# Designs tried in a protein design chat: VHH binders against q3b6l3. Part 1

All scores and structures are predictions.

Target 1, 276 residues: q3b6l3
Amino acid sequence: MEPLWHKLSALPFFSSRPEKWEGSGAPPSLTAFIRSLFKGKALSLELYATALTHRSMVHDTTAPEITRSNQRLEFLGDSVLGLIISEYLYRRFPEGTEGELSSYRAKIVNGKSLAGFARNLDLGIHLIIGESADQQRIRTSTSTLADAFEALTGAIYLDRGLDAVREFIEEQIIDSPAFEAMVSTENNHKSRLIEHTQSHQLPPPVYTVLSEEGAEHEKTFTIEVSCNGRRLGRGTALRKKDAEQLAAEEAMGALERALTGDVAEDTPAPEETGRG
Unless a header shows other numbers, all headers, positions and changes below count from the first letter of the chain; antibody chains aren't numbered by Kabat.
F, E and O stand for the ipSAE by ESMFold2-Fast, ESMFold2 and OpenDDE, each averaged over both directions (binder to target, target to binder). V2 = 0.75 x the mean of E and O + 0.25 x the DockQ between their complexes.
[cut] stands for letters that were removed.

## First folded at step 6 (VHH; framework vhh_7b2m_4)

Design s37
Fold by ESMFold2-Fast, scan of step 6:
Structure s37 (fold): chain B 276 residues (1-276), chain A 119 residues (1-119)
Amino acid sequence: as target 1 above (276 residues)
Amino acid sequence: EVQLVESGGGLVQAGGSLRLSCAASGFTFRSYAVGWYRQAPGKQRVVVASITSGGSTKYPDSVKGRFTISRDNAKNTVYLQMNSLKPEDTAVYYCAKELWSGRTYEDYWGQGTQVTVSS
C-alpha cells in the first residue's frame, strides 16, 4: 500500500546528500534537474541552490560558507504562486464567487498539496541538508517539501520572470492529474449543506424541481433548495445534478452571509404551485 | 489522464537480450523520476531500475551490470536494456510513477510486459 515515493526512497541514493550519492552512473546534478524544468534553457544555478537549501545548513560547521536558507525565497514564492493561481482561477471560473475562488486557491496552495507537487518532482533528493541532520526525515517532510516548492517558485520568478513561473505552475499544478479533483465542487456544496443542517439539528435539505424547459436533448432544469422551511437557493443547469449543486452553492452563500451579519431580511416562502 | 504503456517483452534464450519501452502520457515526463519493477509468479513486486529527471540511475545488485535504464524526454519514453538474461529474470515487467492525486499519493502502473527466459 505504500506510495511509490516510499518504495523509491528505499534506494540508498534517495536518502543521501547530492555530493555523497553512490548511484550507478553520475549523480543528478542540480543543473540537470533545473534544465529539465525548462527543456534545457540556460539558467542561473546559484539562485536555485539557495531555493533548495534547508535551514540546517546555516549552522553546519562543515559548510560555513552557507549563510542563507530558502526561507526568504519561500516567502517571495508564496506570493508569486498565489498571484498566478488566483489569476488562473479568476479566468477559469468567470461565474465563480469570491468564496469559491478563495476555497480553490487555499486547497491548491496549502502545505499538503504543495508537498505533493514537490514529491512529483522528486524535489527531496535535490535538497541541500546539513550532514548531522536527519536526512531521510527532512527529505520526506511535508513542511520541508512545501517550503522548497515555494522557494523554487520564487527562484524561477527572480531568474526568469512571471511568464516562466506561469508555465512552471501550468505544467506542475494545473495540467497535473490532481487539479480537477482540487477544483471540483461535485457534491461538495450539497455535502456542506447537509453537514450544516446536521450540526444545527435541522431536517435535511429539500430539493424541488421548479421547471424543465427546452428541447428533448437540451432541457434546462431549475431546482430550489429549502432548509427548515426556508428557501435558500436556486440553480439552473442542463443537468439536474449540476442544478442541485448550484442551488446548494447559493444556499451556503446565504448561510455564510448570515454568519457574518451581512444578511438580507428573511421572508416566509409564499404559496407555490406544485410545492412539495 | 496518466498512462504508462510497456512494450518489448517476449521469449528469449538464456544469455540473450531484450529492450523494454515505456511510453508515458498525462504528465510532464521530463520533470519526473521513473522506475521499472518486476513480479515473478508467487513473488512480491520488486524494483529493478530507476532513473531521475537529471538522468541518474540506480539498480539492485541482482541486475547491476546487466540492465541499463535510459530515457528519451523528446519521446516521453523510458527504456530498460536487459543483457545477459537468466531464467531467474523471468517476470512481468512494469513501468511505474507515483503522482499526487489531490488527496493522496497514487501509484500509476503500466499493464506490464511478460519476459520469459528459457533455459
Scores: ipSAE 0.014, ipTM 0.488, lowest interface PAE 8.6, mean pLDDT 78

